# VH-VL binders against q96il0, part 290

Target 1, 167 residues: q96il0
Amino acid sequence: APERGAERRDTAPSGVSRFCPPRKSCHDWIGPPDKYSNLRPVHFYIPENESPLEQKLRKLRQETQEWNQQFWANQNLTFSKEKEEFIHSRLKTKGLGLRTESGQKATLNAEEMADFYKEFLSKNFQKHMYYNRDWYKRNFAITFFMGKVALERIWNKLKQKQKKRSN

## First folded at step 9 (VH-VL)

Design C37 (framework fv_ebronucimab)
Fold by ESMFold2-Fast, scan of step 9:
Structure C37 (fold): chain C 167 residues (1-167), chain A 120 residues (1-120), chain B 111 residues (1-111)
Amino acid sequence: as target 1 above (167 residues)
Amino acid sequence: EVQLVESGGGLVQPGRSLRLSCAASGFTFSEYAMNWVRQAPGKGLEWVSYISGFSGDTSYADSVQGRFTISRDNGKNSLYLQMNSLRAEDTALYFCAKGTEFSRYGFDYWGQGTMVTVSS
Amino acid sequence: QSELTQPRSVSGSPGQSVTISCTGTSSDVGGYRYVSWYQQHPGKAPKLLISRVSNRPSGVPDRFSGSKSGNTASLTISGLQAEDEADYYCSSYTSKSTYVVFGTGTDVTVL
């Protein structure tokens, strides 16, 4: 049967159209990029029989995502504010207005903007170094708990097979 | 009702050791990170040490790194701080503090504290 | 050592509003929305008033509010009452030590 091109079904009972995962999704799904952080959020699937260990792993992953989102949202906001301040300051120094004759925002050339990027990166070097350290620590912890969950699942499978009596 | 009760403080000479304990009740102890925070007489709060509820990973303030060791016994709902090579500047009231669910970012319950005096 | 800067004291009359600032760096207050505020009465343990910049725990009156702009967080106490006379501390997550730093503390006096 020719049923190609069917990509989405509205699962909301109220008839309100919105983006959502399939009704019986058994996997995590990735959303659109956040407006401020520009990172794609992961929406976690919660199994009906989630173990305490699986719950701890999920909560750690959710908390790490929130931390990461906040860092980049703030970094992007700071960048935008300092960029506008730098442009304003340089145009003022040159005796130029904030708008061109055509009414558009005045801008600086690539050479002038390179000065801003160098200053911004140098100013934020230590912050990014500490971010990377925390990021690695968090990913190490997540990997450790993923290993524990995997071992729990192996143990449960072995217990199930051992208790199964045939004949 | 969440309760945290510290013990083990006292007068100790410089260079010696002391171990503090914190008995917790009223919540699922193993699910929450625990902290030690100190306050010198007439001074402000200073965070000392952290231990997670999930992995048991620890962290320390630079002033105590290598001298203090935080540990927990989830079966006994107890938190500990082993303090070695004590200095006069370690003199303070030591608080046991419970983290919120994402606990390094806030402390929702505190004990009354136990006084540690390091003096010759 | 306290790393976040607060004024030593602020004062006000009953019914007035007071604001306490907490200034840090881009590695703590400026970098994250994980600022907490604590109230401490003499001889008592600290009590959490605000978490995550502006989140008020159950049981804390609406007259306590928090905000943040750049590297500075603020606690505002509206409708000041006699029982608000206490020491107030801010704290923030810090990437510098990978945990927490407290402010220098502020004495609030109700005149």
Scores: ipSAE 0.015, ipTM 0.605, lowest interface PAE 7.4, mean pLDDT 82

Design C38 (framework fv_ebronucimab)
Fold by ESMFold2-Fast, scan of step 9:
Structure C38 (fold): chain C 167 residues (1-167), chain A 120 residues (1-120), chain B 111 residues (1-111)
Amino acid sequence: as target 1 above (167 residues)
Amino acid sequence: EVQLVESGGGLVQPGRSLRLSCAASGFTFSEYAMNWVRQAPGKGLEWVSYISGFSGDTSYADSVQGRFTISRDNGKNSLYLQMNSLRAEDTALYFCAKGTEFSRYGFDYWGQGTMVTVSS
Amino acid sequence: QSELTQPRSVSGSPGQSVTISCTGTSSDVGGYNYVSWYQQHPGKAPKLLISRVSNRPSGVPDRFSGSKSGNTASLTISGLQAEDEADYYCSSYTSKSTYVVFGTGTDVTVL
């Protein structure tokens, strides 16, 4: 079933497309955690008089959110899948069924799962390193443009104030 | 109607330089990531380089890192690839490709390509 | 150089279905939902068929569909037509030193 019908799936490849903000918002709106990434999406408010620089910043922030959502959705999916495969493999090796006598899923204890966590972290080390690199690169760019937008707004206020005071 | 037209290819000796251009029309050029993808005669596709629309950040295939430079001029709707220290293995048809509205990692429009031959 | 593994060729008769696999690693196909498929006829530029694993762009027939399981993505062409005879390439985002990696390519023949 559809969760919310505001945004098309094609608009955001990272899974934020089901987010639907309140009717008319004058502020950014934060949605519930995404089912797959477990991150809260931000729906950005678009001012009627948005400058080209403000638009560039907003689009950069939207692209970064989509990238981040997709990374964590995929990471969580991969973790869950590999964990399940590991548990099934170890239960088979022990000669145990996938279900307990009560019909519940059979599980491994914490010591047995330590092997999975060590292997998962080792296997994904390079992936996480590239994520962190890209994350810092993106945040540097966002911070830089936030600074430019702030300076633009200050300059515009000063120009408006100067015009009103000129006689 | 989206159009991408590459130019600048030709025959060049190993160790020399060549600059490719791509003229874009039919879309808001500055809003989309642009890519260079090459295809050696009779071989498959190989991604070469990327440049974002907004931040101008770039990325390169390991085979060209340090030798090629991607750039863009949003005012002229143009993409460029500066190729230095050319090698015989760089011989290929070079395509200009546009990132999609929904993902910069997919390429929804491609040019016809420009042929680069590196030979003595 | 391509990193994703595709079969060299697949063949089928008109009206049949064929499936092309694209196998990578957890740092590309298995790790991200940024798999695309391209069709290339001889002497022509590639055409996007599928993006983001299973999204079909406007103008692409619904006979083309994409899916993914683990480190393997698949393109299925149902109701095979003569005009489907072409080379097919997969691609994926990669977290390694390259931004995008392509598959080795598959030649589809319609008998």
Scores: ipSAE 0.000, ipTM 0.509, lowest interface PAE 13.0, mean pLDDT 81

Design C39 (framework fv_ebronucimab)
Fold by ESMFold2-Fast, scan of step 9:
Structure C39 (fold): chain C 167 residues (1-167), chain A 120 residues (1-120), chain B 111 residues (1-111)
Amino acid sequence: as target 1 above (167 residues)
Amino acid sequence: EVQLVESGGGLVQPGRSLRLSCAASGFTFSEYAMNWVRQAPGKGLEWVSYISGFSGDTSYADSVQGRFTISRDNGKNSLYLQMNSLRAEDTALYFCAKGTEFSRYGFDYWGQGTMVTVSS
Amino acid sequence: QSELTQPRSVSGSPGQSVTISCTGTSSDVGGYKWVSWYQQHPGKAPKLLISRVSNRPSGVPDRFSGSKSGNTASLTISGLQAEDEADYYCSSYTSKSTYVVFGTGTDVTVL
């Protein structure tokens, strides 16, 4: 079937919004890697009788996924952009063109790129430290709520057992 | 109903100390990040300090680092800001603000604020 | 702290649409989907209008909408009403040493 705009670039750089799970799925679905973040998104199944606590856990996991996807999409794009700018700047300093005689994109060797990697890591050190700290905190929160949900399910199971004994 | 009520503001001389309090009600206080945000008369909002609901870690704006201390008492549903070595530029209305459900980066409920004036 | 740049003032007539921009860098607005918008009437505490770029809390009219493109986030108020006359602030997570940074603020005048 023809698809309007099949050759047109999407305006949104994130692939997560195009994430479409199979209809009537009763389980969480894992999508393909996002084009920019290179992370696989998870589409969460919403149970018909989801408790407020289960909803809270699901929302926390969804928000953590959005945060993580956005961080890595931006980091990868920033790295690529700055790497390109660094290469162009160094080639200009050397009096070289942006393309080789064979038409290939001009590049710097590993020794020349060492300056870029050192500087990129140094200036992004704080950013990565805050990312790691926030990631650990979010994982702690998720684990905590997973524990609460597990306790709720155990309590409900015990209540069902008591009802069976009463009947 | 969620309520945040600040107190402890007043007129204070430069170099002195002041302690602000925020009384919280209507939500499970211990589960949410809490923040102090200030607004100098006729100026914009400036984030001052953060305290986590889960890890208990704190963070401060560069302008107050080393002078202000944020703390909480979950048993009393109270948030505090200890302000030492006050400067004229600390003059502002100080708001207590609650972090959203799963993010410290958005503030879904705010108090009415308490005015701190640092003047000789 | 480095503030996010907003226009000083924006004006419109009742029923029209106005848009407020909030410009930062790749370390804040451009890097993350953690942008919030606040409305502040004179003498009142700020009220959360939008979180996570475009999420409306319960009780906020649907004529308020948020979006983001590159390093600039935008708040659009459609069907402008007299009660929308207020100061509007954006905020964002920042990957620097601070956790949150606010915008410079925009005064919306309903003519």
Scores: ipSAE 0.000, ipTM 0.513, lowest interface PAE 12.5, mean pLDDT 80

Design C4 (framework fv_ebronucimab)
Fold by ESMFold2-Fast, scan of step 9:
Structure C4 (fold): chain C 167 residues (1-167), chain A 120 residues (1-120), chain B 111 residues (1-111)
Amino acid sequence: as target 1 above (167 residues)
Amino acid sequence: EVQLVESGGGLVQPGRSLRLSCAASGFTFSEYAMNWVRQAPGKGLEWVSYISGFSGDTSYADSVQGRFTISRDNGKNSLYLQMNSLRAEDTALYFCAKGTEISRYGFDYWGQGTMVTVSS
Amino acid sequence: QSELTQPRSVSGSPGQSVTISCTGTSSDVGGYKYVSWYQQHPGKAPKLLISRVSNRPSGVPDRFSGSKSGNTASLTISGLQAEDEADYYCSSYTSKSTYVVFGTGTDVTVL
């Protein structure tokens, strides 16, 4: 299936190995949104002759992706947990049950939930500020290494040209 | 050279509290997630708690949720674990463990651990 | 908390290859490429041996290799040596954001 395309290119223990010919390029794949973070993961293609610098860039991008997924998954779980606790606390204070007459989960109206959203945003302000700082730092590092990889590729082409010329 | 040194372990009675510390050196402490991992005598490893570098986001194993509190002081390069309402099953060697860039990629450096014994 | 399943013990002779399995579910080992392996000698702290299923940190010999198929990750030690006699633990990222689950541990004996 196309939704599992990247994994299907890998060598399976009992299956046919997949490869890209030297003349062709294979590309990164974008997966479905993660259940917890709601972010789409990128599955990175690893070339046969990946340089140490290219490997460092790929690992940095993979680590940044996982850090970003970790932050949002944690944020979403914290939000969901605190929202549920807030709703239960308010319903208990009002002497109301956790279920409606039809057996559905009891909820608060938008006016009542506004208090929760305001409190959640205010106490998470510093956390989001640190997230933005880390996000910029990581993207700066990625951009820097992308530049280094580009220079390495230019240098290798120049070396190739000089070698051919000397013969 | 990355170093992590735990302290604060000891013998405590059930229901009491204990505070563990971990002194870190050799890396930019504030940029890495930190973890506590424990190991009961003769048993396996159990992840206990996580704290992120900058944001201070925390999480806990179900067995310690509500009893333990992880914290850090980035200015002092120190990690802490406040352990309340201690139980006999909390008896273990407690390791301070550094995450890679992110903790999901594993724990690249560990301290030698500090022993916590909960017994009467 | 749930643990990943490892064999209690594995044994081999010097020069042989041994493999340790680490079995989980689709919400940990099967769902993510974030399996790590640790080596622990008696009285010592664990040492990271493999991260991200198959990545060796600097200083770890290439005779240690990792792989994953479905819900099972494997650590293979080729050219087994006496100093490899230790406890080995796998760990995995889980579907819960920051939670890490460890394996039950495997005692490797060099006969």
Scores: ipSAE 0.007, ipTM 0.480, lowest interface PAE 10.8, mean pLDDT 80

Design C40 (framework fv_ebronucimab)
Fold by OpenDDE, second read of step 10:
Structure C40 (fold): chain C 167 residues (1-167), chain A 120 residues (1-120), chain B 111 residues (1-111)
Amino acid sequence: as target 1 above (167 residues)
Amino acid sequence: EVQLVESGGGLVQPGRSLRLSCAASGFTFSEYAMNWVRQAPGKGLEWVSYISGFSGDTSYADSVQGRFTISRDNGKNSLYLQMNSLRAEDTALYFCAKGTEFSRYGFDYWGQGTMVTVSS
Amino acid sequence: QSELTQPRSVSGSPGQSVTISCTGTSSDVGGYKFVSWYQQHPGKAPKLLISRVSNRPSGVPDRFSGSKSGNTASLTISGLQAEDEADYYCSSYTSKSTYVVFGTGTDVTVL
């Protein structure tokens, strides 16, 4: 039985954004776009007195961010790979080399590339639908927890005001 | 092993149409350009038409331009040549020829040909 | 139409070397960049002997060699054998799109 060479799924390296905010920062920081996903990472601030609910919200935001980074990194890698394969294949079948006579990289025209984009979008349509669905679910959950945290903060402020009035 | 088998040749009258087929096997058909080349009896080789691995990119010899149509079905590993408005000068053995890794490098495999005779 | 001109016939004795020329007559100064050579026995399909001027596919004997100088490509058959008696065609792609041109053909006879 010929060993089916395990297609090494070139998983995009989980590039931990090397963006380190200043240690004294009391707010969320937005980093530069990630090289693979093109998404700007957010470094979430951790309060000294973080409540369990605030911590849960922060973790959910972090997980959602990581999920987005991985999704788009993989999509961009897949797109780039398939695009290159398409170009090479098309040039090959046209009897053209990868380089022009002038030494420039041979390219396809916009019409030929339109076919690639159409096929790529069609092929990935379901994947994008699932992404969108999950994106909405995650953001809904985040929004829900944001509301809970807001209510908790209001309640804590009211309790503090009552204690100050009683003393 | 790469195999190319032409079919559809025969005797036809001038002005009629004929469709040639070539069945390909032994390679990834969609990755290679395919060609038709013809040879009139006792004459040399004449290139007729080219089609890329992706359908839609075609080229024709001036002698057949506007009369012949090359097409392919990658799902069936088949090449076709629709010949319309046939002339006596179209009488030839028609070969199906596979392009190399690049079409410009020549044809590495040929069928045995199918004979087309155009006569009144 | 750019034609590749070949000698009509070439002959040689067994063991000798023969050379077939293929000259482009096209005013396209850019020359036939990629020349292929084919062998065709009577009643058989053509067989690729040489691609890209001098590249020999697997299964082609080393006695077949290709070269090019200017607008003339050459096929050399060294150590001519009786089985080498055939028609030989040069071919090239033109600079104009995907046009393929064949040479006029050369009949090689082994004496």
Scores: ipSAE 0.014, ipTM 0.579, lowest interface PAE 7.7, mean pLDDT 87
Fold by ESMFold2-Fast, scan of step 9:
Structure C40 (fold): chain C 167 residues (1-167), chain A 120 residues (1-120), chain B 111 residues (1-111)
Amino acid sequence: as target 1 above (167 residues)
Amino acid sequence: EVQLVESGGGLVQPGRSLRLSCAASGFTFSEYAMNWVRQAPGKGLEWVSYISGFSGDTSYADSVQGRFTISRDNGKNSLYLQMNSLRAEDTALYFCAKGTEFSRYGFDYWGQGTMVTVSS
Amino acid sequence: QSELTQPRSVSGSPGQSVTISCTGTSSDVGGYKFVSWYQQHPGKAPKLLISRVSNRPSGVPDRFSGSKSGNTASLTISGLQAEDEADYYCSSYTSKSTYVVFGTGTDVTVL
């Protein structure tokens, strides 16, 4: 039960992060590339007195990262699966086995693989367009909230500075 | 507490127009995406339209594209749906729904809905 | 728009467990962890029961749980109660458009 409390404390709010950031860190931490998406996750530092606005910004950034990670993990999985299916289908059409004399997996030449890439890009064109639109909109929203947080921090810093001067 | 209250529904003839309103309270309206979701009598839920919080970016279901316009007034905490060229298949209870967090993939609060009946 | 597939109806007795499936594709349920479940009583607005596959909002009993395997998400209601009799809808983010897609809905009857 005490060990579970420590694990919870070191765990990111989202399922994107499976790593424990340094306990003494006062900054965001960048992890190793995810096995599926090949993107490096950011583990967000949570200040002791996080304002509601700072919490909104952090949650927006976490939500955007989670969406981005899942999109690319799915895209990479789909690409790998369809590539393998394409190669198997073409080898079957040629009457060839799945392994070479050296025991390695049989492959297609660059010209044959060009057919696969063209088909894959065409099939996923709409999906990639929607991704790009959503990506830009999410980053615009993040920038907007970063501006609001910056103004809040300037205001709070000014108030604290004046209070310290009067004491 | 979050509250959403729809109004503006009624009986209209095919080809006419109707404007729905949704009054929001209990959250910072300008920071959240808002949606219209409809339900025809005895049928399931169908997403109709989306509008982002700060940018006013919009999206529509194919069935209403070009006929419906979603808008918001952040100063009045109000969401609107302008419905033009109404058809019998637009007959439904129209719900105002708040997006989870800052996006549209879940709806954490719903209004009670306003009924739109398109009939001659 | 294509809807997510749910069974038309599911029934059980008080105290039993019932499970509702929600089947889509790799571009929605299969590819993303953004699946939500809604409960709707007759004449009432839908209420969010589960978000992000398995997250319960405050006020939702722990008898409601969500999971996902492949292209199918599931809502399980344990210790079925009379008040659980309602329509249940799933929804998912979709990468094929700029909005969400809803399931066909399931009528849960407590016998």
Scores: ipSAE 0.343, ipTM 0.727, lowest interface PAE 3.6, mean pLDDT 83

Design C41 (framework fv_ebronucimab)
Fold by ESMFold2-Fast, scan of step 9:
Structure C41 (fold): chain C 167 residues (1-167), chain A 120 residues (1-120), chain B 111 residues (1-111)
Amino acid sequence: as target 1 above (167 residues)
Amino acid sequence: EVQLVESGGGLVQPGRSLRLSCAASGFTFSEYAMNWVRQAPGKGLEWVSYISGFSGDTSYADSVQGRFTISRDNGKNSLYLQMNSLRAEDTALYFCAKGTEFSRYGFDYWGQGTMVTVSS
Amino acid sequence: QSELTQPRSVSGSPGQSVTISCTGTSSDVGDYKYVSWYQQHPGKAPKLLISRVSNRPSGVPDRFSGSKSGNTASLTISGLQAEDEADYYCSSYTSKSTYVVFGTGTDVTVL
């Protein structure tokens, strides 16, 4: 399968190491704000001796970040679409064009936009309620697993100390 | 291996109560969300109820809200569904379903189901 | 009951590819990537085929694949086999009062 080897090289360019500090200083890394969600992603550093419990916590944190990123990316997209539709509708009602004589986008004043914000918040009230509920539940689960990992690390430290004293 | 075994189904009259049980094995029961999903004869799947592993928080389909109660006993690896004020439209095969890790959005293991028939 | 729309039936011959659509709204399929697909043979419990739009659990053949565009998710079965004859259901997270909504179901017939 020589075609597959060529395809793999083309489709998987390396670049990850360029942004990582020297080996002993590599940690979790915070990236630039996502284009759509405007949230900064965390790139998780995976230790060489990650326990099953630590892996479970990391995966939960990664899944929660992905869920959170997608929610806000979609919410921002919906807001932008509905805002443009609202502006277009109101300008049409006023008999105004979509652009000013200078070529800039025609805009509504703050009082007119307040109507849109009130409608958008009211329309999305339940969606935001369910988001907040899930966000709290996910954070409680993360905190619970963080506690389990902390206890595991304490126990392992005590076992290590006991072994060294037994020798 | 993961196993889920439902029991407690049967024939009941409208307005009566019935309690379903699900015995779980092969995984750390307390760490996973559990669900009840039903299927009326010849019809599609309908999600009924959810209970989390960690917080014990519950959710219900609008059709059963106020009538059904989901609960669990982590010490016995058991899930329950208390069904009150049963209606003819509650007639269905009731499945016990395990949530995927930290998600109620997918069910990776299902029991065989237990049949509940509410005669009118 | 079911709120996601699927075609009632799809048919194909062995070796063909078939695609099943699952259409919802922005508050379920559109806004989230938590779409799952289930296979149910007559008289048996459903089996998870795909989770999170396109992720296959261990033991599911690579002939099954999932995708999503806008408010519509799709399950594609390539190299159709006789044992693929079954009912298929999609499901999604929803931001409404219920946490999970199932599709209407699709009967796949292998002729």
Scores: ipSAE 0.000, ipTM 0.512, lowest interface PAE 12.9, mean pLDDT 79

Design C42 (framework fv_ebronucimab)
Fold by ESMFold2-Fast, scan of step 9:
Structure C42 (fold): chain C 167 residues (1-167), chain A 120 residues (1-120), chain B 111 residues (1-111)
Amino acid sequence: as target 1 above (167 residues)
Amino acid sequence: EVQLVESGGGLVQPGRSLRLSCAASGFTFSEYAMNWVRQAPGKGLEWVSYISGFSGDTSYADSVQGRFTISRDNGKNSLYLQMNSLRAEDTALYFCAKGTEFSRYGFDYWGQGTMVTVSS
Amino acid sequence: QSELTQPRSVSGSPGQSVTISCTGTSSDVGSYKYVSWYQQHPGKAPKLLISRVSNRPSGVPDRFSGSKSGNTASLTISGLQAEDEADYYCSSYTSKSTYVVFGTGTDVTVL
């Protein structure tokens, strides 16, 4: 019976197993958002007959995903930390505690938070500019290799058609 | 077989500069992230710097930010670390380390290290 | 404290099991499954033993195993042998100002 552990994935670490494609679609699968980066990871399907060029493209896409995840995890953590520090300092300046009388976390209004958002965006402008530059550079490389893979597949189809005509 | 060989270490006075090199072989260098990790005499490991394979994206430990620059030449299978404004605290054995298939999270191959001594 | 905390030393006799802990925070070990373990013999470069918490690279004996619970990762060496006498370091991805943080290191003594 299927309930006897028929779906065990002993060759993969437990975290990778959660990203396996539903059923056996033989396609890439998109997982749940990462806790810190808030990005959905892609689990890449690897065919047994993957060419060296296809492998290079896949590895480039995987490396780009890891880079993107690292950037946004760090960005979101920095934002959250600095936001808490800003709220804490403003509440102290007003003579207010960090918690309301009901025990809930004390908050600032939208007008007060606007100053924080403007300062955070200005402070991180160069960092985000360099991120965007590298993001475009990576996507240009991915598009270039996707083109090469497409040409390889066209060539292989032409070879197969030639063989069928000869046989 | 994967090999990483560091060079360029030596004795240098505080405030001066030194450039380290790492020669890589046995793998497709451009497809892997590369790292510098150091170890002061009798102390533990400290991560120093990272550079990605394809984009050249870099990051640094806070202790070296603004003083050290990591770079690579994929055509020569070489990794570099330019160290400026050296301090006594930078004295360490410097290892070149290859990232695993997916980025910098683990280092599957290490070089033998090159010793940097910052002393007057 | 930015370094991951490990015991300074652990000792055991041949054939016994020893466990090394690696304690971090929610910004590293507690949130990410990117924990690695390294073995370093005196005068040698570190060698990767475990990656992604529990994955063994090719060539690493199965008597080395890794696990993680909350903010603490653990390396267990079963069937302890003389050649296991070395320094052991954990590392983790971190979402703080750096991308990798190492543990304080543990000296494993056999006999």
Scores: ipSAE 0.006, ipTM 0.557, lowest interface PAE 9.7, mean pLDDT 81

